VH-VL binders against Holliday junction branch migration complex subunit RuvA (ruvA). Designs and how they scored, part 3

Target 1, 202 residues: Holliday junction branch migration complex subunit RuvA (ruvA), of Salinibacter ruber (q2s5c8)
Amino acid sequence: MIDYVSGTLVDKTTDSALVDVNGLGYRVHVPTSTYKRLPDTDEEVTLHTYHYLREDDESLYGFATKAERTVFETMTGVSRVGPKLALSALSAMTPTELRDHVMEGDKSRLTQISGVGTKTADRLIVELRDRLADLDVLEDTSPLSGGSDARAEARADALEALTELGLSKADAERSIRQVLRDNAGIQSADELVRRALKADQE

## First folded at step 4 (VH-VL; framework fv_alirocumab)

Design b17 (from b00 with heavy chain S52Y)
Fold by ESMFold2-Fast, scan of step 4:
Structure b17 (fold): chain C 202 residues (1-202), chain A 122 residues (1-122), chain B 113 residues (1-113)
Amino acid sequence: as target 1 above (202 residues)
Amino acid sequence: EVQLVESGGGLVQPGGSLRLSCAASGFTFSDYAMNWVRQAPGKGLDWVSTIYGSGGSTNYADSVKGRFIISRDSSKHTLYLQMNSLRAEDTAVYYCAKDYDSSGYEDYFDYWGRGTLVTVSS
Amino acid sequence: DIVMTQSPDSLAVSLGERATINCKSSQSVLYSSNNENYLGWYQQKPGQPPNLLIYWASTRESGVPDRFSGSGSGTDFTLTISSLQAEDVAVYYCQQYYSTPLTFGQGTKLEIK
């Protein structure tokens, strides 16, 4: 079982990466989101891997972030959802976006994923809603770009407070993201909580 | 209505080559994995090859690896099977078959074509 | 390779009676992560292509009459036709899609007695 591969990137295509680990080449399947984060060939790279194993069928999948790997693993645990559909989902949207669309029941956005029709979108909403709501995917997709450490701490504190007040982690994260998008100057956890609760009411 | 129509079958001598086509309609062709399944006269079903949707990855039965090439043209909604170095045991009706959905490893087939007969005989 | 073995090779059943076809896999086709059996059943009538009847061992394909049902788990599977009709004369195949190469059973020929 391989948890990650770290080495020299030898070759890359839009759906795979070849990593040389001390003379051993690992070809891993990657979503487009991971491809975009790959360095140029001959540079060092680390990919978080998921070893997909069936009887006599073995494939290695690689991801730039642990959040992407967790979403992939969670999706492939769903009846009738295989690795190709999970890769297509991650290529179409970020882990946070996928979680949000599932939580909102947004069939229109989910059907933009290659291979996802209306019936598959309904299944993803039903099967993944609870499983993705509890995942800590915001750690790798933080909405705070260039913010101070104080703002990052305020966001973490607000997230904890909102979940203690009864919001799901996904709802709390979405509300915080919306508030910060509209009011980038907010620096206190108390104000973030207050505004997020007001936004959730609407 | 989903339809798959195979063509290109015929009589060919051992060692020869033949190219099969499958014209698809009634679904978003590029989203679905496509398959070739063959059936020798009076025998059962035998999986030959799969080509996956937009990724284009392929799998082959051991008996045809290195001799057969599966390919697709999404703009023409057509699946192909290039058969090289044909042997008597390749004699069969070749069916084009559609995966139920485009998820990569759920290969059960909701639609099949009528088949095209390939006879490899001297 | 997962080998699929059907029994019997041929079966004759009177109209209106129950027909039972068995399929055994050499290895389990139950995937632990989703608790699903990667097993399907097809019907092939003379001169026609195969027609999907059952997938995921027990899910009936849309448009398939409810007299057809699938059951079983792991390595032992059954296709049941509760009340045989004339149009059910066909060869029936089980298929595993748990691992590559994809494999079919040898087929069971169903005839009217």
Scores: ipSAE 0.000, ipTM 0.448, lowest interface PAE 17.3, mean pLDDT 81

Design b19 (from b00 with heavy chain S54Y)
Fold by ESMFold2-Fast, scan of step 4:
Structure b19 (fold): chain C 202 residues (1-202), chain A 122 residues (1-122), chain B 113 residues (1-113)
Amino acid sequence: as target 1 above (202 residues)
Amino acid sequence: EVQLVESGGGLVQPGGSLRLSCAASGFTFSDYAMNWVRQAPGKGLDWVSTISGYGGSTNYADSVKGRFIISRDSSKHTLYLQMNSLRAEDTAVYYCAKDYDSSGYEDYFDYWGRGTLVTVSS
Amino acid sequence: DIVMTQSPDSLAVSLGERATINCKSSQSVLYSSNNENYLGWYQQKPGQPPNLLIYWASTRESGVPDRFSGSGSGTDFTLTISSLQAEDVAVYYCQQYYSTPLTFGQGTKLEIK
């Protein structure tokens, strides 16, 4: 079992990364969301991996966060849902967004995922609702993310405050990510809480 | 309506090269893995190669590894098979075939072209 | 490589009677994580490309008549045509998609008796 790979990024394409670990090259398939967060070649990189095994067939998939890996593993455990669809989902939305859309039955958002039509969206809602309910949203920070410990602390403080005010962890995290997507420059927990509460009231 | 139209087949001498094309329409081309499957005259089906929707992953049958190159052009909605160092045993009708689902790893095929004949003989 | 072996090589069945075609894989094509058999069946008529009949061992493709059914698990699979019609004369192929290289059976030629 390969749980992560940590080494020098030798090469990258839009759907793969080649990581040199002490002279061993690991070809890792990645969603475009992970690709965009990869460093330049010859820099150090760490990816959380999922070892997809079939008889005589072996592929390694890599992710910036453990939450992304969990979504990938959970999706590929669903009948007729394979790695490419799972990668497409992670390329289209965050693990928290996917969980929220599945749990709320938001078919219109799910059909925005490449390869997901109405029937597939219905299947994902039915099959994944229970499996994604316990997704750990606190693992939103990755080794690849740009940012500071202060920013991470502000997000953690905002999440705690929002849950104390009665939001579920899933709702709080969704609101925080939504706010940051629209206003990436916000650094204070107070501002995040205020804007997240306004978003939740809509 | 999904359509796959192969072209580029013909008569070629052993050791020669040939490039096959498959023009795709009626579906979101870049979302689906594509395949080449061949069939020698009077024989069964023989899988040749697959390419992922984004083009980053390819697989080949051992008999064609190092000689054939599968590729795709998403802007032209076209699949290609570059065949080098052709042998008599490569003589076959070559079909392009679409993966059923956009998942990319469930390699059973809902649509096939009508095929293009490649004859390798001196 | 997973080798797919069909039996019989050819079969003659009277109109309205049951036709049974068998397919054996050299290794199991059942994937434990999703509990699915990576096995499909195709029909090929003379001068035409193959047509998908069955996938996931027993799921019938849209538009395929109810008389076609697939069964089996692991290494032993069966395609059944419950009441043969004239238009069913064709060569039938099983295919595994459990691992690369993807492999087909050698084909079973179905004819009217």
Scores: ipSAE 0.000, ipTM 0.449, lowest interface PAE 16.8, mean pLDDT 81

Design b21 (from b00 with heavy chain S57R)
Fold by ESMFold2-Fast, scan of step 4:
Structure b21 (fold): chain C 202 residues (1-202), chain A 122 residues (1-122), chain B 113 residues (1-113)
Amino acid sequence: as target 1 above (202 residues)
Amino acid sequence: EVQLVESGGGLVQPGGSLRLSCAASGFTFSDYAMNWVRQAPGKGLDWVSTISGSGGRTNYADSVKGRFIISRDSSKHTLYLQMNSLRAEDTAVYYCAKDYDSSGYEDYFDYWGRGTLVTVSS
Amino acid sequence: DIVMTQSPDSLAVSLGERATINCKSSQSVLYSSNNENYLGWYQQKPGQPPNLLIYWASTRESGVPDRFSGSGSGTDFTLTISSLQAEDVAVYYCQQYYSTPLTFGQGTKLEIK
């Protein structure tokens, strides 16, 4: 369908933007994070869009970044998770923060999202863990990206080794992240693998 | 942008029947549970009935169980309330109300219609 | 059934002053697993449908002025308007969504003194 809209911003509210594309007005629903990045009216704007379709219903959603769109699309694929909840999640935290909390199983942080109770948080953890971990767009925002290139390489090597030993990418990344939180000084792939495997056996 | 428009209200005799409709627009209708809430003249709000987004689950207030039937037509984006065996105590403005989120866990209402008046009297 | 009781039935408060409306539930609406209160507040002006103000006891709906705040937990809840404006004249309702049937308080009528 429509992958993006690029045109003149005609009108905006806290939850929507009206974009004029060569005489056609597209009303696009946006999270607060995208709203804050919208220009003033009569300026040019480009939004990454997701066309949400149900029987006889059509709604267009827009995002400042492809990462936000990917999170929205992934979340709305979860049973009983609809567009409003997905917009609330993106308004409460970044794609990277959401990924991290899902992968860590952090129910406390997830329930801070408007409309997310304990049951929905459990569902998000189960359904989104592997999907978010495998997304290239979100990998660029890794919590370890602030480290040295050597640390990043060691982490990648450890993740590959753990995956070859039968762990899912999400499980491997969660184990590595937990080890590093407890032992921030570790930079060796070998040591990361050993500690992750020892924790898994317990 | 979300719009809910009720219709079908009117004057009906005790024991009669009436069907209310609520035309919905501006959101993905089939994703959201929908509700009927009524308000008798000069009184507070009374929840009447809920129907899930799929239409597979319904709930009713004890006062209307067995007499009222909630239903929806996703192709027409319309919610219905079939009211049978009407009593004087059913006299009220009937509001159509949308659940906050499509998750189905948030049974508080972000959008309401303007209401349609049902008067049960001889 | 969870019975919601508001107090007072009506109150008059001067412009710029603080208004406080209370809501009590006959049983706890706090869900221990997520530590959330299944409690919302609505504003209804004459001739209009209700408008959502607060949900999860203390979360303000988008577009609702900062002067509105919700507080409380378990069975005792409060809606506070910190500095009354003329447009705040309305009836206010609390609602529990912890269990079916969904229930509302009887309403509190707020008038400017």
Scores: ipSAE 0.000, ipTM 0.417, lowest interface PAE 19.1, mean pLDDT 81

Design b22 (from b00 with heavy chain S57Y N59Y)
Fold by ESMFold2-Fast, scan of step 4:
Structure b22 (fold): chain C 202 residues (1-202), chain A 122 residues (1-122), chain B 113 residues (1-113)
Amino acid sequence: as target 1 above (202 residues)
Amino acid sequence: EVQLVESGGGLVQPGGSLRLSCAASGFTFSDYAMNWVRQAPGKGLDWVSTISGSGGYTYYADSVKGRFIISRDSSKHTLYLQMNSLRAEDTAVYYCAKDYDSSGYEDYFDYWGRGTLVTVSS
Amino acid sequence: DIVMTQSPDSLAVSLGERATINCKSSQSVLYSSNNENYLGWYQQKPGQPPNLLIYWASTRESGVPDRFSGSGSGTDFTLTISSLQAEDVAVYYCQQYYSTPLTFGQGTKLEIK
């Protein structure tokens, strides 16, 4: 229902943020990864929110990025995965790391997340593999920092351009990643697109 | 220029504790997973532990699980290894090593520190 | 655990000749979806930390001389030094990063004949 909250950060703790939106205070639960990216109190902040509605719990969760929110929403849709476990996963690894471990079926890495045993790791691999395959981690840029990383923006722009030219998100992401692996210094979206299109596409 | 400088090694009795530090500079510390790799005298490389760039995610070799704790302080650009219940078999040079890229899952190491010697002996 | 086994444990090669070191994994380190081998090679000289030579089985690290090359796929890998130089005297290690725990081979000591 509530897709984001944007306002003044009034208070923060390691697991929550209080945002004043035109006189209304919204307390949102956040993973440690989001907490670390929060500005100082009295600064402006925007959090991507997920309204969690279950029989015993009605809570608002906030995230620095849309990718974090997507991971949280997708994980809490898995049988016997609750918000505490989903927050633990996001505090333990980035959306990109989680996607990669799920795609690879690496149970040993997934079981390192607090609250994730072998059975839950198997369930995460099965349930999340397809749902996370299209996760756009290159667009996982926080609006909270105020400092736009020009390189991150270039990557996001390149991803959009490659997708519009007919590549799937997975193919576009892989191409951009391989280009950056070979040419770490690339800063412009145009150069990323150019090199990705020239890459060997066996 | 990327630099990793380990400290905290020394002589300790079996059952004792030591805390190793690795001071990092020359890269965006919080973006990279960090590792401890050890090498016993005259022996090969032995991976000990990894901590993700996000700070809360840890992996351990079975031989040290439950005894060693890896941690990091992003504001101080420092990696730590708290070693408890030390055994003679833990005697080794301990290296700090940086993951190659910021993805967190490409765990091959482009930069290593000089190493710090830990000797567990009565 | 993926066990990495190198062969030989040690070898002596004459200056200017080819040195070949083998590494075998107990299970495949090739990820079929991206067709990448999660394998690297390191060089360690006495008194020094290891330095990265090769990653993704065959990609040479920046600054590493082109006489070093990596090959192989799946479970069988080779590090080749095409024309041995005196400064190449070292212990060489393979490493898999396909899954946790990360594991190294036991090392191959390379000496001048």
Scores: ipSAE 0.000, ipTM 0.448, lowest interface PAE 15.5, mean pLDDT 80

Design b23 (from b00 with light chain Y31W)
Fold by ESMFold2-Fast, scan of step 4:
Structure b23 (fold): chain C 202 residues (1-202), chain A 122 residues (1-122), chain B 113 residues (1-113)
Amino acid sequence: as target 1 above (202 residues)
Amino acid sequence: EVQLVESGGGLVQPGGSLRLSCAASGFTFSDYAMNWVRQAPGKGLDWVSTISGSGGSTNYADSVKGRFIISRDSSKHTLYLQMNSLRAEDTAVYYCAKDYDSSGYEDYFDYWGRGTLVTVSS
Amino acid sequence: DIVMTQSPDSLAVSLGERATINCKSSQSVLWSSNNENYLGWYQQKPGQPPNLLIYWASTRESGVPDRFSGSGSGTDFTLTISSLQAEDVAVYYCQQYYSTPLTFGQGTKLEIK
């Protein structure tokens, strides 16, 4: 059993970290919230780990906090919910936000998570409501606190504005995705629209 | 349960018009984008048109642009496809299909109707 | 337009054996910001509408048997049926939803050998 990994950060990518523990390199998959907390290479790091074992997947996952790991473990215990979806959830919202949306039965917010449609949102609400209620003491440990909600609203507003200006829905979506790919920090609909229109002309 | 029921298909002459309907039930209709996808006899799937949940945004395949009009009536929970200036190449089974999520960003389809056959022939 | 090309056009596999269907996109359908591939797979049995099997390249739809799996990234994707059953006789389609127009592959017809 590997409960945590503590050592020197050798390498990091957008979705993984390589930690050297006394000569053993552990490649650990991480959500964006954990990635943002990783130190520079050659510095010390400690990640709370979960060893995921299923018929179609065996991988080591790492988290900056125990709260994130608990949410990941709880989510992947739900039938048909895999680690990629659980990582997407943790990258999109904090443990506290996820709990709140599940407890409230807020399907619209849950479907904003990449890979979560209406059927998956229904399963999460039904399966996680009681399990997440036991985690009311979980602190907000994610740097994405509130950010996913604001960004989702900005994207929806920008989509509507671009389509009102004559772009097709999918062309508008593509333009927004291209802008966010280059400028991930943008949170306002006005700025998304302005940059999407400029990119379309160039 | 989610149900989508198409109607309005039939035989029509080239240059004619036809209106298809899709009656939706079992979900909050106005929250989801809706689609028309067609399939010519013995051929593959061909996306025709999309309309947003609010009805404020529409998209069309180039082959039908200017001839077909997608619309919806939220009070009747019904999707429409007005087909004008029909050609032999428009002969197909027309399916009504629901977007997976309510965000409008995920254009893959979790529910489809049984389809309605449109035959354009002189 | 993103063109989706499937191979082979038809495939015959014995009951209990593995079936593999390939799908290639003319440009990448991977969005790096969320590390997701905007690709789905559908099954269409004779006389029936299409049924969603897989979305985001590798996520199985609820109710779909675990013998179905999707893999790949960027431009090259695979649908695998680990142990073919008689009920799996169908035409399979990949679809991209990265950009409009939404496009499907031409389909792969799966038959029992």
Scores: ipSAE 0.000, ipTM 0.425, lowest interface PAE 20.7, mean pLDDT 80

Design b24 (from b00 with light chain Y31F S32R)
Fold by ESMFold2-Fast, scan of step 4:
Structure b24 (fold): chain C 202 residues (1-202), chain A 122 residues (1-122), chain B 113 residues (1-113)
Amino acid sequence: as target 1 above (202 residues)
Amino acid sequence: EVQLVESGGGLVQPGGSLRLSCAASGFTFSDYAMNWVRQAPGKGLDWVSTISGSGGSTNYADSVKGRFIISRDSSKHTLYLQMNSLRAEDTAVYYCAKDYDSSGYEDYFDYWGRGTLVTVSS
Amino acid sequence: DIVMTQSPDSLAVSLGERATINCKSSQSVLFRSNNENYLGWYQQKPGQPPNLLIYWASTRESGVPDRFSGSGSGTDFTLTISSLQAEDVAVYYCQQYYSTPLTFGQGTKLEIK
C-alpha cells in the first residue's frame, strides 16, 4: 500500500501526474481539483495515494489532501460508484462541500457532478450520509513533511533560488526561517520561495 | 458553525488610540490566519492586516504600518487590532475575516464578522 | 502593489437578464508553479458583511447558486450572473491574494432596472 508519493513532478495532464521518486516513476490519476494545485513540471510535489484494485481496474490515485483520499475511498465502496465518478465528484467540489451537500440532501448541487443524475444523487445521499459523517476536517491538510531531511533539502534549494533573485544569503536565510516558524510543515522549495517573497513585500 | 464577533469600535479624536477585538468560535482558531479588513462609509473594501495562525508573522497595508498592531490570543480565541495615532481617514467599519484554509496560502476569506464602526473625528 | 480595477462602477440589469462584471489586475495573479489564479469574488448586500462567491478565479463557494460563475486568467477576470434575481442586488468585489498587500477592486454596484 503506497500511502503517499513525494518527489519531482515529471509530467502532468488534466487527469494524471507522473511523479519521480528516486528514479521510480509513479503515474497517479488525480481529480481536477488536485490538478489545479499541482506545481509546474520539474518541481517538488507530495500526493496522498490510494491503490485501487478491482476485477477490471488496477490504478494508483493521488490527492492533495487526506480528506480527498478518504472521500474517494468511501465513494468507490458504494455500489455502482466507480473511480471515474468519484474523481468527477472531487473535481466538482471539495470534501467538505460534498459532505455538506450529502448531509443536507442537496440533489441540485450533486447533479452538477459529471455522470450524476437525479437517481444517482439520491443514491449518494442515502449511501454516503453515514459514511461521511465522521470526515475529519484536519485530514484536509496536505502532507508537507514526512522527514527533516526532505525539509532541509527544500530549505537549501529555496536559499539558492532566493539568492539568485537578488537577496543576500543572510536575508534569504532569515526569510526562510520566518516562513518555517509560522508554517513548519512546508517541504516544497517553491512554496518556501513564494512565501518568503510575499513576506519581503512588507 | 463559525462565528466572528467584533467589538471595541467607537468615536475617537485624531491622534487617539483604540483597541478592537474579534471573538472567534466554531473552528480551531490557532490553525488559521486572521485578517482585518475595513470599509469607509460608502466606499469599498480595504485590507488592513494579516496575522498567521501561530502569530509569528504579520503583514500590514502601507497606510497603517507603524501605527496599527495586529495580535492574537489563542487561549481566548480572540484577534486584536491596536490602533494608534488615528487619523480621520481611518474612519470605517472594521471586519475580522478568516482565511479559507489552514495551509496559510489561501488568503481569501470564507467567514466575516458583522463589523465594528470606528469614527475618528473631533 | 497589485491594483485591482473593476468595470463598470455600477450596473442596472433587468430581472432574468445576464449581468457581467469585469476585474483587471495591474500584473498577473497567475502563479506559474501551481497554474492557479489567486483571485476571488465577494458579494456584499446592504447592511451585511461580504460573502465569498468565487475563489481560484472560477471555483464556486459552497451554497452559492449556479447562476454565478467566474472566468478569466492572468490579468482579466469576469464574474457572470446568468439570470439576475432580486436577491442579487449588492456590491461585488474582486480580490487578489497573489501577493501582499492583499487588494480589492473598487466594487461594482448591481441594481435592478
Scores: ipSAE 0.000, ipTM 0.426, lowest interface PAE 20.5, mean pLDDT 80

Design b26 (from b00 with light chain S33Y)
Fold by ESMFold2-Fast, scan of step 4:
Formats: sequence, structure tokens, C-alpha cells
Structure b26 (fold): chain C 202 residues (1-202), chain A 122 residues (1-122), chain B 113 residues (1-113)
Amino acid sequence: as target 1 above (202 residues)
Amino acid sequence: EVQLVESGGGLVQPGGSLRLSCAASGFTFSDYAMNWVRQAPGKGLDWVSTISGSGGSTNYADSVKGRFIISRDSSKHTLYLQMNSLRAEDTAVYYCAKDYDSSGYEDYFDYWGRGTLVTVSS
Amino acid sequence: DIVMTQSPDSLAVSLGERATINCKSSQSVLYSYNNENYLGWYQQKPGQPPNLLIYWASTRESGVPDRFSGSGSGTDFTLTISSLQAEDVAVYYCQQYYSTPLTFGQGTKLEIK
């Protein structure tokens, strides 16, 4: 029901974030991949949310990108796959990596996810192959030959993350350039994403 | 009409200092990132430094890091470049250049000043 | 750093003829997510500051004659002047704005034969 939460980050732990939206505090459960992208407390944050409603659990889950939310939603729709396992998957690999391993039928890689054995890997391949084939996560065309400048690589990674978050390609680039104009010394993609996300909310 | 007018250039000894100014008019100064670009006599264009519209972010070419300081004064509509520990290789015409878009996202330059010559020589 | 290399260093073309200037980047300046090339072209006439001609590789700046056109993608770019006029005598520079530090080509001097 709640599609996103946007507000001030009040508190964070490894598995949750507390967001203040005009006086209403939302506690959302997050994978470690999202935790890494959270800003410092008292900063602005936007999370894509999924309201998980089952007979044994009613919780709000939050993600840095719409692709991560789609993976979570799709995985929890699989028989005997719960939110803990879906969070483990997102903590172990990106949506694109998960899609590729499922499409390839790579059981060895899938069993590296905590809680995923051979039978669960088989089920994920069967159930997710068609659903994840339409996951439109376009990666930046990085120069494969020769090492890119570290700052250029961080920029490309941040652009990919922001477009997965639902920003248009043009808007994502504009946000990153704005952040770099104001904070030229930033070296990491995670920091670029956090500051760009904050700027987009302002 | 957009105008950028540089001043402050001149002859200086190696190791000396100079402060360049760029007086801006015809646009909302504080909305645009500003740049210094230099050109040694008979040579090509070299980007030197940029400063965001708010003044909160600055960036420098490696050759000038630690020696040059870019700054701006929104109330005076003026961009500055404080040049310290000057070297012969800093001899150039210094241009003030305005970013194309007020967003600060577009690092190509629609307006340039006429330039001010800095000569570092004994 | 992204290194910009122009060719030729100098070019002599007769009035009314086509002039072609090339620019090569050491790394791609095409960003696949917005499908834009972070490349511009400037004209610098003797005794004057540079003037913006082209941005986003092929978008002509307002007031620039339509005989000027930019083309190319990724690492290889071309500035074309379809019918050279006397006023086009200048040095032309390409610039990448994909990554900092911002870098320019070494320049191509265009002269009349």
C-alpha cells in the first residue's frame, strides 16, 4: 500500500531504518545492500517500500532501488520463500547478478545465498526465470579494455543505481553532476547515490 | 547581455602571488558554476578550476592543487583566483568561463571573458 | 584522465569547400543510460576568446551558422564546415565533460588556401 517513504533518517541499524515523515516514524527492514546506501542520521532519505502481508508476518520493507524491491516482491511470491531469504539474496548479489544466475541456471552461485540449498536454487530457477527476464536494469557501458579512472567507475555505478531507483537516465546524470559540483572530492558510488537521492528530494 | 571581465594579470617573479578577478553581469551569478581556463602563449586550452554556484564545492587541475584557490562573492558578482607559489609554467592568458546551465550539471561553457595575461618571469 | 587528440594539427581549405576536423578520446564519452556524448566544440578566432559551437556532440549553439555540424559517438568525433567562409579562419578545440579533470584537444588550425 505504501509505495515509498521520503523523510529524515532518525535511526539506522544493519537491518532497519527509521524514517520521520512529517512527524510519523516508519520503521522499515532493509537488506545490507540498502543499509550501505543509507545516509547519516538527520539526513534526508527516500526508500522504495513493500508492504508484506501474510498470516504470520506484517512488515514494511525498504529498498534503495525499484529493481531490488521487484526482486524482493518476486522472490517472496515463490512457495516456501520468505522475506528473510529474499533479503539474504539481495545482500549477496545485485538484481542484475541474480537475474543472470537464474537465467544461466547457475545453481552453484545461487547456493551461495544464505538459506538457499540445492532444492531452493532449483525452485528459484524455475519460478523466477520468466519473471526476472523482463527486469530492465541497464548497466552503464564501461570500457572493458583498460582500467577506467576510479572516479569515472564510481560515477557509472551511481548512475546505474539511480536509474534503477526510477529516475530517468537524464535526471540521474544531472543529480550526480550536481552532487559532484558541490562535493568534488567524493570517491565512492554509494556516497554519490546518497547525496544525489537527498538532492532529488529537496 | 552576459559579460565577463577579467582583471589582475601582470608580470610576477617565480614564487610570487597574484589575485585575478572576473566581474560578471547579465545573469543570476549565484545560480551558475564558474570556471578558470588558461592558455599559454601559442598553446591550447587548459582547464584550471571550477566553483559551484553556492561556492560550496571547488575542484582543481592537478598542476595547481595546493597553490591556487578559487572563490566567489555573490554580493559583488565576482569570481576570484588566488594564485600562490607561481611558476614559469603558469604563464598564460587566464579566461573566466560560465557553465552553460544553471543546474551546474553541464560542464561546457557558453560565455568567456576576454582574458587577462599572467607572465611569470625573472 | 581522458586524453583528447585532434587531427590534423593544421588544415588549409579553399573558400566554399568542405572542412573536416577529427577528435578522438582515450575513453568513451558516451553515457549509455542517457545516450548522450559528453563532447563540445569551440572556435577561437585570432585575438579573441573561445566561442561555443557544438555541445552534446551534435547540438549546434544558438546563433551558430548551419554550415557547422558535429557528428560521431563514443570515442570518435568530427566537426564539419560544409562551405568554408573567410570568417571561419580560427583554431578549433574539442572538449570532453564526461569526467573531471575537464580536458581539451590540442587544437586544429584552419586556414584558407
Scores: ipSAE 0.000, ipTM 0.432, lowest interface PAE 19.3, mean pLDDT 80

Design b28 (from b00 with light chain Y98W)
Fold by ESMFold2-Fast, scan of step 4:
Order: sequence, then C-alpha cells, then structure tokens
Structure b28 (fold): chain C 202 residues (1-202), chain A 122 residues (1-122), chain B 113 residues (1-113)
Amino acid sequence: as target 1 above (202 residues)
Amino acid sequence: EVQLVESGGGLVQPGGSLRLSCAASGFTFSDYAMNWVRQAPGKGLDWVSTISGSGGSTNYADSVKGRFIISRDSSKHTLYLQMNSLRAEDTAVYYCAKDYDSSGYEDYFDYWGRGTLVTVSS
Amino acid sequence: DIVMTQSPDSLAVSLGERATINCKSSQSVLYSSNNENYLGWYQQKPGQPPNLLIYWASTRESGVPDRFSGSGSGTDFTLTISSLQAEDVAVYYCQQYWSTPLTFGQGTKLEIK
C-alpha cells in the first residue's frame, strides 16, 4: 500500500498527476482542489495517496493534504458514494467547509456538489457527521497554495476545460456567464463545465 | 414532507385555453427548477416544459413552443402552465415534477404530483 | 433531440426470476471528464405518478429495494431487477438529462409470466 508519493511532477491534468519517483512513474487521480495547488511540471511534489481497491476500480488517488485524503476515504466508505462523487466534493469545497456544512446540516451548500441532490445531502449529513467531527484543521494546511480568488480560478479552469472540449473561447465565456446569472451559488469549475455544456447542446 | 398538488384540468374545446396550477409545499420552492410532464391515455411520459428556480430561464418541448407558457410565483409557492391554442393531441394527464437538486443540473425528478387530466375534445 | 429507445416494449417474467430492461440513447449522455452518465430510471404503477428508482445511471434512490440496479454507459443502459416480486409489475421509463428537451424512453411494461 502506498501512503504517499514524493518526486518530480512529470505531467498534470485537471483530474490526474504523473509523479516520477526515481524512474518509476505513478499516475494518481486528484480532485480539482489538489490540481490547483500542484507546482509546475519538472518541480518536486509530495502527494498523500489512497489506494482504492474495489471490484470496478483499482486506482491510486492523490491529495495535497491529509485532510483531503481523510475526507475522500471517509466518503468512499459510505454506501453508494464512489470516488467520482468524493472527488467532486473536494473540488467544490475544502475539507473544513465540508465538515462544517455536514455538522450544521447545511443541505443547500452540500447540494452544490456535483452528483449530490437533496436526498444524497441528507445521507451525507447522517453518515459523515460523527466520522468528520475529529478532522484536524492543521492537517488541511499545505505549502501547495495559490494566491488568486477561488471563484475566479474556478471560472478560469472551466473556460480552459470548455475550450479543450471544442468550444470557442467566446462561446465558452458566454455559456459560463449565462450559467452564473441563473445559478450564482455555483462554486466549482466542474459544475460550471457541466452546466455550460448542457446549455451549449440545447 | 414535500407535496405537489396540481389543479386546473378539465374538458376544453380545440383552440381553447386552460391554465394549470401546481401548489408546492415542504421545500424551499424558489431554490428548485420545476417541470411539467404529460402522459396521454395509455401512452408514455412526455416532457413539456421547465422553469429555473429564479424563473429567469425556461425551456419547452417543440410540440408546445409558442402555445404554452410556464411561469411561477415564489410568494405563493405555485407553478403554472398557461395552455393556448389547445389541440386534441394535448389530451393527457399533466404532472408537475420537482428537480432533484436545488441549484444544479440534476433534471431528474424526485417528487411528482398526482396529476390533473386535460381533455381536448368537441 | 436525444431519442431514448427502450427494449422490449413489454416483458413477462416469472416471480423470483431476473428481469432486464434496456435503454439506448441516440447520442452519448456520458460526461467523459468524470465518467458521469446523465440517465435516470422511473417506475410507474397503474393510476400513480412515476417514482424515481435510479439516477446517474447506477445510483439507487433512497428507499428503493436493492434488487433494483442500473448499469451501462454512454448510449447503452440496463435496468435489472434481480428477483421479481409481485409489486414490481409496472411500466419502467429511462430518461436522459444531458440536454433539453428532456426525453424519456417509450416505456417497458413488466408483467408476471
């Protein structure tokens, strides 16, 4: 079982990082929150890893902080919560924010997570409340930090993703603006991308 | 508990108009997109229209564009469907249906009303 | 428009046996970046409104028995009832929510053999 990987960042995408550990390359899946905090390629990086082994998925997941890993592990232990939903949660909010919203029973904030509706939010509150109560805020601190506004970063990330999927920059920006006018509460690049793609195909 | 109660259905002549209402309770009405879905006797489900939680965005099936108008009143917690220039093929049970997610793209429906029958016949 | 086609139109299965209903979309409803399928399944019993069974192709709605399962990806989806019970007699519909207009399959009538 690999608890962490430390080496040279060879490649990164919004959902994965390739780390070269003394000639051996580890491909790890990462949430957008971890991606944003990754250094440039050819720089050194350390990721806290979780080896997910289930019947339909054998994958290595990587996180900038131990708190992110704990949230991922805890969420994937919940019935009908898979890695995709757990990654979406970490892409939408910080571990501390998730803990606080779960502890407060804040369904409206939890439903902003891609793949989480009202009934799933209720299940997350029930299942995660006691499991996240002891989450260490200090472990959520990482040297991998950015200085820009989180919402501005989400918008920029969504724009890049939409243009890579074939939209013109102008069409992508127009779709993002329209989505945000109707849904001001959207906080993640992932949700902006889905909404904009759906609007474009209408 | 979430409840959706449709009303306003009835018998109407071709070319006539009818206004359906759906009274909502048990959730924060203004946060959720709402839908009308119809079902002709012995037939399948047919999506008619959607309106965003804010009311700022609406969409319609091609068969009803220009004839039907979806609207909502957040203060009354009520969804409406104004049906104009009715045709025999509009005969159906009309259901109002709630989007699963309050702010998202989850246009699948966790709660439906019991439906109201609209019959377009001479 | 995305056209949803179900097969078969009707199906007779003996109590305790497996029932399989298929749904095909005219174009992919898969968001490839995170492997999410914009597909749901509903159950409608005579005289009742539809009831949500499955969303995101394979996520079971709260309160739905575990004998119901959804599978598939992209354009080809399956609803499986592992051990048919009398109360499962209904019409089943798939629905895509990838794009408007939102569309349903024509329905599959499940009856006891």
Scores: ipSAE 0.000, ipTM 0.437, lowest interface PAE 17.9, mean pLDDT 81

